# Ledger of designs, part 3: VHH binders against FAS1 domain-containing protein YDR262W

Target 1, 246 residues: FAS1 domain-containing protein YDR262W, of Saccharomyces cerevisiae (q12331)
Amino acid sequence: KNVVNLITFKDSNGKLHKRLAPEEIPPRLHNSQVNSYPLGYKGMRDFSRPAVNLDDILGTQQRKQQEFLAELSPLSLESKLSLVNEVQIFASYVRNDVETYNKVSDPNEDLIIIAPTNRAVSQLTLKPWQFPNNIDKLESDGATEKELDTAIQENISKFVRSHIVVYNDDKNSYKKVSPGCTLLQSIDFTESKKSDSETGGDILLKKEGEVYYVASSRDEKFHAVESIENGSNGVILMVDFTLVGP

## First folded at step 6 (VHH; framework vhh_8k46_1)

Design c31 (from a3 with Y101W)
Fold by ESMFold2-Fast, scan of step 6:
Structure c31 (fold): chain B 246 residues (1-246), chain A 121 residues (1-121)
Amino acid sequence: as target 1 above (246 residues)
Amino acid sequence: AVQLQASGGGFVQPGGSLRLSCAASGRTFSRYAMGWFRQAPGKEREFVSAISSSGGSTYYADSVKGRFTISRDNSKNTVYLQMNSLRAEDTATYYCAKDLWGSGSYYFDYWGQGTQVTVSS
C-alpha cells in the first residue's frame, strides 16, 4: 500500500530535480548496533527547565508563555525538521551528522536551529559537503576513499554545526552588541575555541518591531527570519541564506 | 565529480528477467543515495527504486515492488536493478541518478544516457 511520492524541486539555477516526499524520508539510523543507553531509552524533557526564549536572549520578555506551552506538547526538533518542506536539504545534512542528529533528537537539549531554505542552499557555488575542505582537489590529487570520506564528513559537520546554537537559560551568557541585538555562539564556534573562556560569537540575532533577523558576525548582513517553528527541545528559525559558505 | 553509466538493457519477452547496472566514476560514490528512474515514450520520467548510501534502506514504486530489487556494491562503485517478471508496461529507457546533495535528501539529478528496456513478444 505504500505509494512512493515524489516532488519536483526547482533549484536557484532553474534546473528540475526529483525527490522523495518529506514524509517518506526516513530519519537517520545509527551505524552502530551497540546502544550506549541500556534500553534505548531517550527519556522525557525535564519540564522544570525553561523553554528557549528568543526575547529573553534579546532582553525582552514577550511570548515566553507561548514557548513554554510549546515545550510541553509539540513535536521534537527532529520531527519538525522532517516535516518542514522548505528546509529538507538542510534537514538531510543534520541527519547525516550522527552526533548533531543525536543532539537534535535529545529531549534534554535546548537548541536554536537556524535552518537555511532549500533555495538558500541551492544558491551556493559549492555543495555543503564540498567546503571548506576542497574535495575535488583532494580527489584529483589521489586521496584515498577514506581520506575523502573524512574530509566530506568534516565539511558536513562544520556546515550543520555552524547553524545550531545550544541555548543557555542564563541570558547573561550571551554578549549584547547593541539594544535588541545579541551575539550567539554556534556549536562549530564553541568546538573551534582555543579556550573555554573565549568570549565572542559567529551569529548575530536581533529584533526590529515584530520581525527577527539573523546575520553572520563576519559580514553583519541581516536577513529576516521567514518563519519560526517551536519544538519540544528548541526552535527552528527559517532563513533564506547560509551562515557559512565557500 | 561522479559520472554515471547505465547498462544492461535489451529486448526481453514478458515474464523474463534483466539486470541493469549503473557504474560510477570518481571516488565519492559511497556518499550518494542512488535511484533508478524510467521514461516510456510520450510519458514523464517516473521513479522506480532508490537505495541509501549504506544500502540499509530501499524504496520501490508500487508498480515494481516484489518484482524488482535494487542493490549496490560500494567496492565496485556500482548500483544494480534486478528486474524479474517483466511486463510490457516496463518498456522504457532506464536512468540511474545520484542524490544531488550527497546528504540522503533523495533529490535526484539525472546523468547521462539511459539504457533501453523493451518487453515485447
Scores: ipSAE 0.313, ipTM 0.697, lowest interface PAE 3.6, mean pLDDT 79

Design c33 (from a3 with G102S)
Fold by ESMFold2-Fast, scan of step 6:
Structure c33 (fold): chain B 246 residues (1-246), chain A 121 residues (1-121)
Amino acid sequence: as target 1 above (246 residues)
Amino acid sequence: AVQLQASGGGFVQPGGSLRLSCAASGRTFSRYAMGWFRQAPGKEREFVSAISSSGGSTYYADSVKGRFTISRDNSKNTVYLQMNSLRAEDTATYYCAKDLYSSGSYYFDYWGQGTQVTVSS
């Protein structure tokens, strides 16, 4: 076929949208603020096991008598995000926040990315770049173009960072709220000047049976994780909601 | 809040050239990827070209690559499609679209009536 590949999706209002297929979207290779990490930068990492073990965070373990086939990938989380059709809007936001993009591409990181679906992002009343800083109000109040750019970039950074947790294999670092349920802190929460290591968190992760669930401090309702993808530097949990909103 | 108006269509003979313009309202134009789509009679809308928010990256359908050039002028809030070596199969209504998100997601919205291009002898 001679035409470029497009994917159609339907938003919450029933409107159809078209986008370039993931293979048609080029990587951000020539940006002076984007790091390039060579293959093997983390040394001879053992790829025979996941970088992040969700059951270790939750204090749960699968029975050793049950054998499970698990696929592991040497691909980074950024590469894996680029391959998951359902989260391309979120993936695009990650690419537009240089520091977070570098972190997601870094083979020395171990991250949990809670990736909202295209549907979840499209259902927001404002775009992620429009909150929590009120861009329309700033513009109406006479903000300069530079001030608007700064506020927009802060909004993007907050949005993507609110969906990413830095994994720590120190079991005592996680606050367990009940068996199989743990309170986590997003990067946005931990980098807040008001964050406290003893109190709070903005994400709840739990497991019931074989299904993982996520809830946010925005609206403490649990939502099922629809799919899980392992990357070389972490794991992606796909969910049909956003952890922060307008 | 961004409104788009496409213009510059018309009648040309095969081998001719046209330049389409898409004027956008609002101060956030420079933050959106922009695209051109077309719809020929009896056909579905198809992708033609896209340009990143900075203008540093451009994309083309195979059918137009080497003949069409997309560009933008963020100071004028306008995206352009220069169409050279036009063929009968380029006959369509052309629509400009902005990215739904400023992040460069390449999810596009259509706005307005579009502009008709007819390539015929």
Scores: ipSAE 0.000, ipTM 0.228, lowest interface PAE 14.4, mean pLDDT 74

Design c34 (from a3 with G102Y)
Fold by ESMFold2-Fast, scan of step 6:
Structure c34 (fold): chain B 246 residues (1-246), chain A 121 residues (1-121)
Amino acid sequence: as target 1 above (246 residues)
Amino acid sequence: AVQLQASGGGFVQPGGSLRLSCAASGRTFSRYAMGWFRQAPGKEREFVSAISSSGGSTYYADSVKGRFTISRDNSKNTVYLQMNSLRAEDTATYYCAKDLYYSGSYYFDYWGQGTQVTVSS
C-alpha cells in the first residue's frame, strides 16, 4: 500500500514533474494572534448566492439559475484552491505568503482570484520566484542566505498579489471601462500605488456571450476563463496564462 | 542556479544498511524542500521520501516507512537517506530532487545520474 500520493504533470517542453498530493501537505497553521473582526463584519453569509457576482460587476445578464447554482460552495477559497489540482503551483505560493493566505481564509473578505494553471506557470521563461529580483545575480554577487530568502519571498508575494483582487461594494476596487468590460485593482497594484487617490487598475475582466475573459492592462491580450469556482468568501477564475511575467 | 549530486550507493546484502547523500550547490538550500525518488529496471520512477525546508516534516512511501529515514543538514547543504533492513525490492537507481518552485509544494525535478543501490545475496 502507498500511503503518500503523487500528482504528475507535464510542462511545456514535455518533461514530467511529480509533486505530493494536496492532502499530503501539512496544513499551514494560523498565527496565534487574536483577530477582532473590523467594523462592518458581514456575519453569516447566504451561501445560496455567490460571494462575488461577476455579472453585477460587469453589468451583464446572469447565467440560467440551474447552471449558476451548480457552481456554489460553502467552502472557503483556501479550501477550494487546495482541492484544484490544475492550479497547485499557484495555490502553494498563496500558502507561502502569510498575509495573502490569511485573506483567502478570512470569511470577511470578498476576493476575486485569477488562478494561473500549472501549465501557464511552467511556460514562463523564469519561474515566479526568479523575478523581478534577479536571484542568480544576487547569489553570484555574494548575497547571504537571508538576503536571497528575502528576495525570493518578495518575488513570490508580488506574483501572488498580482493575481488577487479585493472586491469592495463601495466600488473602490473596480471601474467600468466599456460595456461588459471592467478594470480591477490587484493587491500588488494597491500596494505599489504612490497615493490613495490613484484610481487606475492592472487587470481587465470582460464577458462575451457566455465566456469570461481576463487580460493584463499592460498588453490588453484577453484569455478565456477556463473554469469558475465559487467559494464562501469569493470566486476563483482559472486561466491558462499569467498576469505578470519576467 | 542549483546543482544536486546523489552518492553513497553500492552493493548490500538483504537486511543490511546503506546511507545515501545528496549535496546541493548554492545558498538557497535552506529555502526548499528535498526529496528522494527511485527507479528499478522496467519500473516507473517512484517516490521514496521527502523533507521540508526546516526538516520539521518528513514523508515516506508506505513500502519504506519504518525502514528508511530522511534527514538534512542545512549548514552542509546536504540531504541524507538512511536505509535499514534493505530488501531485494529496494534495488534501484536513487535520485535526489528539489522543490522546483521554492514554495513548499513538493514539486520535484531530477538532477544528475543518481546513485545505484543493489540488494542481493
Scores: ipSAE 0.343, ipTM 0.685, lowest interface PAE 3.0, mean pLDDT 78

Design c36 (from a3 with S103A)
Fold by ESMFold2-Fast, scan of step 6:
Structure c36 (fold): chain B 246 residues (1-246), chain A 121 residues (1-121)
Amino acid sequence: as target 1 above (246 residues)
Amino acid sequence: AVQLQASGGGFVQPGGSLRLSCAASGRTFSRYAMGWFRQAPGKEREFVSAISSSGGSTYYADSVKGRFTISRDNSKNTVYLQMNSLRAEDTATYYCAKDLYGAGSYYFDYWGQGTQVTVSS
């Protein structure tokens, strides 16, 4: 039984695109199981509280009226990513990277996902699978199918992992750049040789007034977080830019 | 880059069958999900079917489910659409497309050359 619905959308250039409708991948809730866990059981989580506290990272203690009406949800980050129409290209890349997909599905993780919109990804001059390994050059140089496949998968993994941070609730573990501005390490940064460098991180997070901003440490160009979605194992910050590019 | 050439269209009576082929150039064909779309005169282009890069997953529009079958041969860089029990409303130009972003995104933006299918008595 392979009956599916597709939705049509226009990008900023007026091109029509087709994708699988979100209802084809419905989330599952296990509310009764959550309520049945005994006190002190490892992995039990308080769903009345966000999995990640951005103000702890920034060292801010101001309780502001919700700037974004972020949902508090028993749904995992994987389920949340599958339901957010605006980030489906990025979500598809997450599903293609098995290790990262397993991490965003893990209820014992606490993650910050900086999710670029479909618009942000569509504006790149090369698709995420085409950089930083130059696939066109490898192909023209006579690379084997296995070599091309490996280079493409490395590109996808790097793109996805460059947008995900493992949350640490010890706010002193983060490098403070200035008041309200903190340097974070993506999964790609921690797994690469860059983790041994003096840079200390690759993502900047700051708060000014009621708005959160994100930048690549490479260029320090801040972009506003457009929306925040809370999952049971982390938070999704939607942005209209990519942290890495060609 | 992958270039797409659709073929196999023609004239057929209601209840007949046709097999469309989409031949791709280039060496990265096996990395892309592939799709079939159609456009009848005066109508918007509509989805028909899609197949994952490995061929392990297939998807169909409700209007063609049970009548059309999509398949691919990565060794031949070709995707196929087997059309059975054809109806007058299947009359359209059929286009093949590749997943623009790869990695199973199913965003179809590259359109190959169309092939005309006419179902008439």
Scores: ipSAE 0.172, ipTM 0.587, lowest interface PAE 5.3, mean pLDDT 77

Design c37 (from a3 with S103T)
Fold by ESMFold2-Fast, scan of step 6:
Structure c37 (fold): chain B 246 residues (1-246), chain A 121 residues (1-121)
Amino acid sequence: as target 1 above (246 residues)
Amino acid sequence: AVQLQASGGGFVQPGGSLRLSCAASGRTFSRYAMGWFRQAPGKEREFVSAISSSGGSTYYADSVKGRFTISRDNSKNTVYLQMNSLRAEDTATYYCAKDLYGTGSYYFDYWGQGTQVTVSS
């Protein structure tokens, strides 16, 4: 009854790997934690709400509402992530974190997803599930399967949430640091911050000419955004680096 | 880093059965989804079966569904492929693969020499 499809991709060393197609992989969702959107659900985007606009965030150019809406995709960010072959490793981690998966499928969210390429993830010295909690040490110290699963889920959640920004037009959601450069807060930053009044951030976004750049605020090393995909509930910025690492 | 060793292949007649084993090195085996792939002479490698880290989800190619069963024993760091009702077209070298990026990614890498299965009379 299960029909399986495979996708072939190359890693950073040119080695071929095979993956189950996104539709073949069940999301790691616990029944009580899942936002269910059955066929015919009334969860269409409310187009009267502000949509994500990178140029508005940067102050570099403001599109007219009509022109901006014409660029929006009817597909959700979850659907868009599943279709972009170059970010499938990251997309699989999103599916493994139930709260984040619910956000990327929610038509009432507006998200900026900084999606690292398969190449970027493959170059990490530890896999995203192996840091910052040291899984090998926990296992050697005699941790139970439940303890290991909890630590692994914390690692995955932190990695995924460090790459996603919840957009709002509240001035506390972002801070302009220079012309054409804005400091953003990832979900991980907002969950970890000391109070709701904290106005810092962990992601830098800038525009030079027609090219967008992203950096971690930790090192301020900018990397070019390679492609932009618009969804009904936000935008995906594909980058060839990771915002957090071992 | 993780080494996979496939074994249990051999010569069988049509309608026979074999059980393949894939033993893995490493202390986090239980966190990887595992898969079986095969390559027949003159053909491309094809997917056979996959199993989630917990064993709660299994996947099969249409050509083997109902005849093959994938299972795992995380206490022994081993994944198994029980092959029943074998046919001549099942003749291939069988490879086991681990999920490259851990639990929930299902990106597979081929490892080791594989184990040869020959079905003929």
Scores: ipSAE 0.117, ipTM 0.512, lowest interface PAE 5.8, mean pLDDT 77

Design c38 (from a3 with G104D)
Fold by ESMFold2-Fast, scan of step 6:
Structure c38 (fold): chain B 246 residues (1-246), chain A 121 residues (1-121)
Amino acid sequence: as target 1 above (246 residues)
Amino acid sequence: AVQLQASGGGFVQPGGSLRLSCAASGRTFSRYAMGWFRQAPGKEREFVSAISSSGGSTYYADSVKGRFTISRDNSKNTVYLQMNSLRAEDTATYYCAKDLYGSDSYYFDYWGQGTQVTVSS
């Protein structure tokens, strides 16, 4: 039946907002699916293990194999993002960045997605599409519709790509900082850096006890990961803050 | 910033038609999904219809599906709600709303000013 469902959430000021439920939002149009594993950079993948192993990245002891396998999912990160109500604002921005969205649905990728909750996004003083390009100023200065759209799209892509890490152990895509703490490079960091030899990063990941924490390298303020979703091509870490802001 | 002005309400008999308009000021209108909500006296605001930023996707509450049509003209910064086969239970103040976050997130925050629709004989 064609039922339209709304969900509500409360922002940081206590105001209620309404949204179409995730199942009401049409999925991105894709080319017809082909169930094949063409040889790419990764070749044929072993799907008997998670695409990304956080404990391996951190150098910490991995939990028992039986428990780990019980949490594996054949669903892609794309499918997982579309189903998690708490991150739907972020998920909508991911869909607006075609190139990044294609990575999220690509079975040959291994991604770490640091997904801010709807609450986290609602606490920003400017929406993700409004920074770092100043859209109000461009509009006031008489920018064309195409110029505004380009600047908005650049803002969205920077926001999205600042929250996604391409995990690649062959290329040393992460740097151990201290025991249980690793510095990661977001897609935005890798695209904006001067050379491939640049050894910095913009995201810190650590584990204390059984809890994972994430911080921006800019301020090193760690926030607990609220939930973890494993997909066939990576992992989603849900957090109640954003890695970049106005 | 986009500011919204709803208009086109009025009195109509059951079975009649009305076309509501929501005019937006500002220049980022084409970035926002838009929605229509309504509120009858003593009730909460309820969803009526929504349209994506491009106009390529539309959504309707079950109670209005087949009778109402949402559309938009991005060149005129306007969203429309064509209401056909009106019923007494459609009597309400109608509000247009914009997607708070853009990117077709369909989070409706800004309600605009309303326009009253009264269906009676």
Scores: ipSAE 0.272, ipTM 0.651, lowest interface PAE 4.1, mean pLDDT 78

Design c39 (from a3 with G104S)
Fold by ESMFold2-Fast, scan of step 6:
Structure c39 (fold): chain B 246 residues (1-246), chain A 121 residues (1-121)
Amino acid sequence: as target 1 above (246 residues)
Amino acid sequence: AVQLQASGGGFVQPGGSLRLSCAASGRTFSRYAMGWFRQAPGKEREFVSAISSSGGSTYYADSVKGRFTISRDNSKNTVYLQMNSLRAEDTATYYCAKDLYGSSSYYFDYWGQGTQVTVSS
């Protein structure tokens, strides 16, 4: 007597939506566009320590001698995203963008994923696939299906890449803006700014007391990191807001 | 931008078959997972079936598994529900829904009045 479980939630307009519970969704089938990566030098990674050290980025020292963390897992960020119930909308967009999905599954990467919750995404006035390219206007103006698919894929790509940072353990690669606060560059920022942009970033990370906070450099409004999940090739910071919006 | 129109309901005897269709307007149909829900008088709206954007994954409520088949034709912007071995308990208004977030997130948005299916002798 197994039944399919549904989760009901209200969006910002009070409209009710239903979703299959994460436990009801089988693992994604591999498609022919997904890369297979060799183990490389990180195949025997030490899972007793985090792949990404946030305190190193911030220039802060760990004051607690040994913090209990959720067990460090050999699971990749791709696998970890599939297991975190609260970020499944964002996780679905990562899976939709082949290049980003391949990067998130790459054992040779060290990534910081700032993952907006389902609630955070539901509060947007436009869905991530609808901005910054105006899909409704393109459709109204008679765009072809290929043109719409390209614009939608660009929107999804920009949204997910705006939430992912390539970690570098050289703290000098990050711009310290104040004590305990560092400016980071998302993948989208680095791709759009290219080699001609030597300064800046689009994400602020800080630590106050024992709590990490994230903000868009656009508005500098900090939100607390609600949870941290460690994967073999990086870390997921769950937040209740989106770094880019319509 | 996608509008949904459900059709194909009607009266059938127990053991009969019906095929429901949900036609979508617009050009973004292939981006959405699609689902079917039903609601009988005096009951809550119940999940029936869902299909991924590519059609590679399908899901069914236990009450319909083995009897109903969901499919889609992205070239026709249509999702179908083939209902076989119909029972009195399948009597309901059937609604088609699209994934709100344009991928395989399976967050469903409900559009339209649905199509009535009545299974009686």
Scores: ipSAE 0.189, ipTM 0.604, lowest interface PAE 4.7, mean pLDDT 77

Design c4 (from a3 with S30T)
Fold by ESMFold2-Fast, scan of step 6:
Structure c4 (fold): chain B 246 residues (1-246), chain A 121 residues (1-121)
Amino acid sequence: as target 1 above (246 residues)
Amino acid sequence: AVQLQASGGGFVQPGGSLRLSCAASGRTFTRYAMGWFRQAPGKEREFVSAISSSGGSTYYADSVKGRFTISRDNSKNTVYLQMNSLRAEDTATYYCAKDLYGSGSYYFDYWGQGTQVTVSS
């Protein structure tokens, strides 16, 4: 049987869109750079390496051991992104960037993924593949298919990498801006900096009471984290906004 | 941006065949997964078929599997739906759609009025 399941998605304007269910979306074919493991293979995580701990980043009180173990998942972040219906547009962009997709699938990584909802992405005036390189203008100016493909891929890479932080268990690696508020560096920020000694960041994470909040450092408009999904190689923070836009 | 125009609909008797075409403008056509949807009067819009950006993966609704074939010609910026062994239940307006967010999301947008297919004796 090759029966497909569909999900109806409603954007911020009330417009309905149809999509394939996450389980129906194939792995990227024709991409020789994508890491793959045999069916049923589970990479062994180095269990001496600590799992992502948001409260540790913020300098807040540590969780109890029993509560910490309950948050561990055998599923990778890639598998978790594939299963969370609310972030599938973002997840599809992650799959479109080979290097980021390989990192999200790597059991040796520890990542914090700030995943915008389908609603958040659909509210953008330009799609993630259309900025910051102006694809419509490049096409109108007579760019070749190769030039357009390169510019589109750069846009996608910047968008997804602007939403992913590489976790570090060294509490001193994170810049505190106020009590309970810490400045983080996305992968895009670290790749764009001019030297290894450059400090700063592009993402703000804070906790007030029991609720986590995220903001872009550019505008400092905090949005509540709607849910947290734990993977074997990091965490997904679901938010109803995008950290970068047109 | 890619613009889509569906064509090839018409009147056909049960058991007949039609080929629908969806012509795209612009140079980014090869970056998009493409799909076909249909809507009969008084019914909800339903999925018919989808094809990946490379053409390497195809998907079909159970009601059309084995009768319909989706294909694409990236050199002509066109996606096709070959409809064989047509039934009265296939009567609908057919819409082609591109993946809103690139090649891998399979989130579809509907373009224009569509093309009408009527299967009757």
Scores: ipSAE 0.013, ipTM 0.365, lowest interface PAE 7.8, mean pLDDT 75

Design c40 (from a3 with G104E)
Fold by ESMFold2-Fast, scan of step 6:
Structure c40 (fold): chain B 246 residues (1-246), chain A 121 residues (1-121)
Amino acid sequence: as target 1 above (246 residues)
Amino acid sequence: AVQLQASGGGFVQPGGSLRLSCAASGRTFSRYAMGWFRQAPGKEREFVSAISSSGGSTYYADSVKGRFTISRDNSKNTVYLQMNSLRAEDTATYYCAKDLYGSESYYFDYWGQGTQVTVSS
């Protein structure tokens, strides 16, 4: 007997909606669009340690619980995103951007994913595919289906890439702003910079007590990280806000 | 902007067949997963079937699996529900819905009036 699972969520207006459960939803990407990565290209990973250590980035003390979680669950960030019910809208956008999806599934990457909750995404006045390119206006102005699809894909790519940081091992890939506070560069920031000499960043990460906080560098409005999931190729920080909006 | 119009309902005897259509406006239809929901008198709206943006994946409620078939024609901006072996319990107003986020998240938004299906002798 097969049962199709539905879950309930509220939109920004308080209306209840039903949708297919995450386990019912396959990746949108075609197999030909997904790269195959050899395990151990950078050598065998130590799954008893997180791929990315937030306390090392911030210059704060180690978290024993974070080490334990990494030892128990050596799953990739792709697998971890698919298991977290609260971020499935964001996860679906990650699956729609081929290059970003390949990074999230790549065992050789070290990523920090700032994952907005379903609630956070639903509270936006426009959906992520509708900004910064104004899709409704382009359609009204007579844009072709191909032009609309290109603009939509650019919107999706900018949204997901604005929430993902590629950590590298050069030790200078992040900038300390103050004790316990570090400035990070999203993929979108690194792709939009005009030269290799451009410095700075667009995401602020800090720790106060045992709680992590994230903000956009533009407004410095910090929001608490609600949960942390360690994967074999990075970490997911779940937040109830979006780093970019309309 | 996509607007949805469901049609094809009517009166049918048990064991009969109906084909519902949902026509969409706009040029972004092929981006959206689509679904069918139904609501019987005095009951909440329930899931019936869903189809991916390409048509490559389909999903069915257990109560309709093997009797109903969902399909789509992206060149006509239309999704269909072929209903065979209809039963009295299939009596409901049928609604079509689009994936709200355009990402195959299968978060559905309901648009417009449904089409009434009545199965009786």
Scores: ipSAE 0.346, ipTM 0.698, lowest interface PAE 3.2, mean pLDDT 79

Design c42 (from a3 with S105T)
Fold by ESMFold2-Fast, scan of step 6:
Structure c42 (fold): chain B 246 residues (1-246), chain A 121 residues (1-121)
Amino acid sequence: as target 1 above (246 residues)
Amino acid sequence: AVQLQASGGGFVQPGGSLRLSCAASGRTFSRYAMGWFRQAPGKEREFVSAISSSGGSTYYADSVKGRFTISRDNSKNTVYLQMNSLRAEDTATYYCAKDLYGSGTYYFDYWGQGTQVTVSS
C-alpha cells in the first residue's frame, strides 16, 4: 500500500529533491561505538546539572526562560535534529560521523549545535565530503579505495564537528571579545589544538536586542539565528550559512 | 563530473523479468548512494529502491519488496535494478538518481531521460 516514506524539499535554485525519512536511514558505521536512542528519547539526564544558557555565555539577562525550556524537553538533540525538516542534510552528516553521533545522543553531554539549513549546504560549491581533502585530486593521483574512504570520512567529521560546541557552565571559560559578543571553540577547533595552550576560538556568538547572531571568526560575517530548538542535552541554533567551506 | 544514463526498458508480459542499468560517467561513482524512481502516466514520481555507496545497504518501496533487487558494480560505474514478477502496475518511466550530497544522505536528484517499462496489458 505505502511507499517508503520520503521527505520532499526545495533547494536554493527551486529544484525539488527527495530523501528517505529519518527512520529509514541507518547509521553508515554500524559498530559497538554507536549509541542508539529511540526517537521518543529514553535516556536520563542529570537534572541537577546546569542546562545550556546562551545568555550566561553572553552575560545577558534571559537565564530563567532558556533553562526552563531546556530542562522540560524530553527529546535529545539527535531526536530534535531528525524532526527539523530544514536541517536534514546536516543531520544526515551527523549520523554518518560515529563520535559526533554518540555525543549528540549522549544525555551526559551539553552541546550547542549550529545547524546549517538545507539551503545553506546546497549553496556550497563543493559538498561537505569533498573538502578540505581534495577527493577528486586524490582519486586522479591513484589513491586506493581505503585512502579515499578515510579522506572522505575526515572531511565529513571536520564539517560536522566545526558546527558543534561543548557547553561549559563556567562563564569564565569563554573569551568575551566585546559586551554581548563571545568567542566559542568548536569540537574541531579543540581537537585540532589538543596539545596547544592557545585559548582562542573559531565561532563568534552575539546578541542584539532579542536576536542571536553567529559568525565564523575567520571572516566575522554575522548571520541571524533563524530558530532555536531546546533538547534535553543542549540547544540547536539554525542558521542560513556554514561555518566552514571550500 | 558525473552524468547518468538509464537503459534496459521495454515491453514484457505479466510475470516476466527485466534488468535496468544506470551507467555513470566519471571516477566518483563509488562515493554516491544511488536510487531508482518511477513515474506512471498522470501520476507523481515515486521511490522504488536505493543502494548505499558500498552496496552494503539496500532499501525498497513496499510495492516492489521481494520482487525487485538493486545492485551495483563500482568497477563498471553502473547500478542495476533486477525486476522480477512484473505486474501491470509496474508500467512506468524509470529514472536513476544520484545522492546529491554524496555521503549517504539519500537526497536524490533526478538525472537523465529515464527508460520506459511497459508490462503488457
Scores: ipSAE 0.088, ipTM 0.477, lowest interface PAE 6.3, mean pLDDT 76

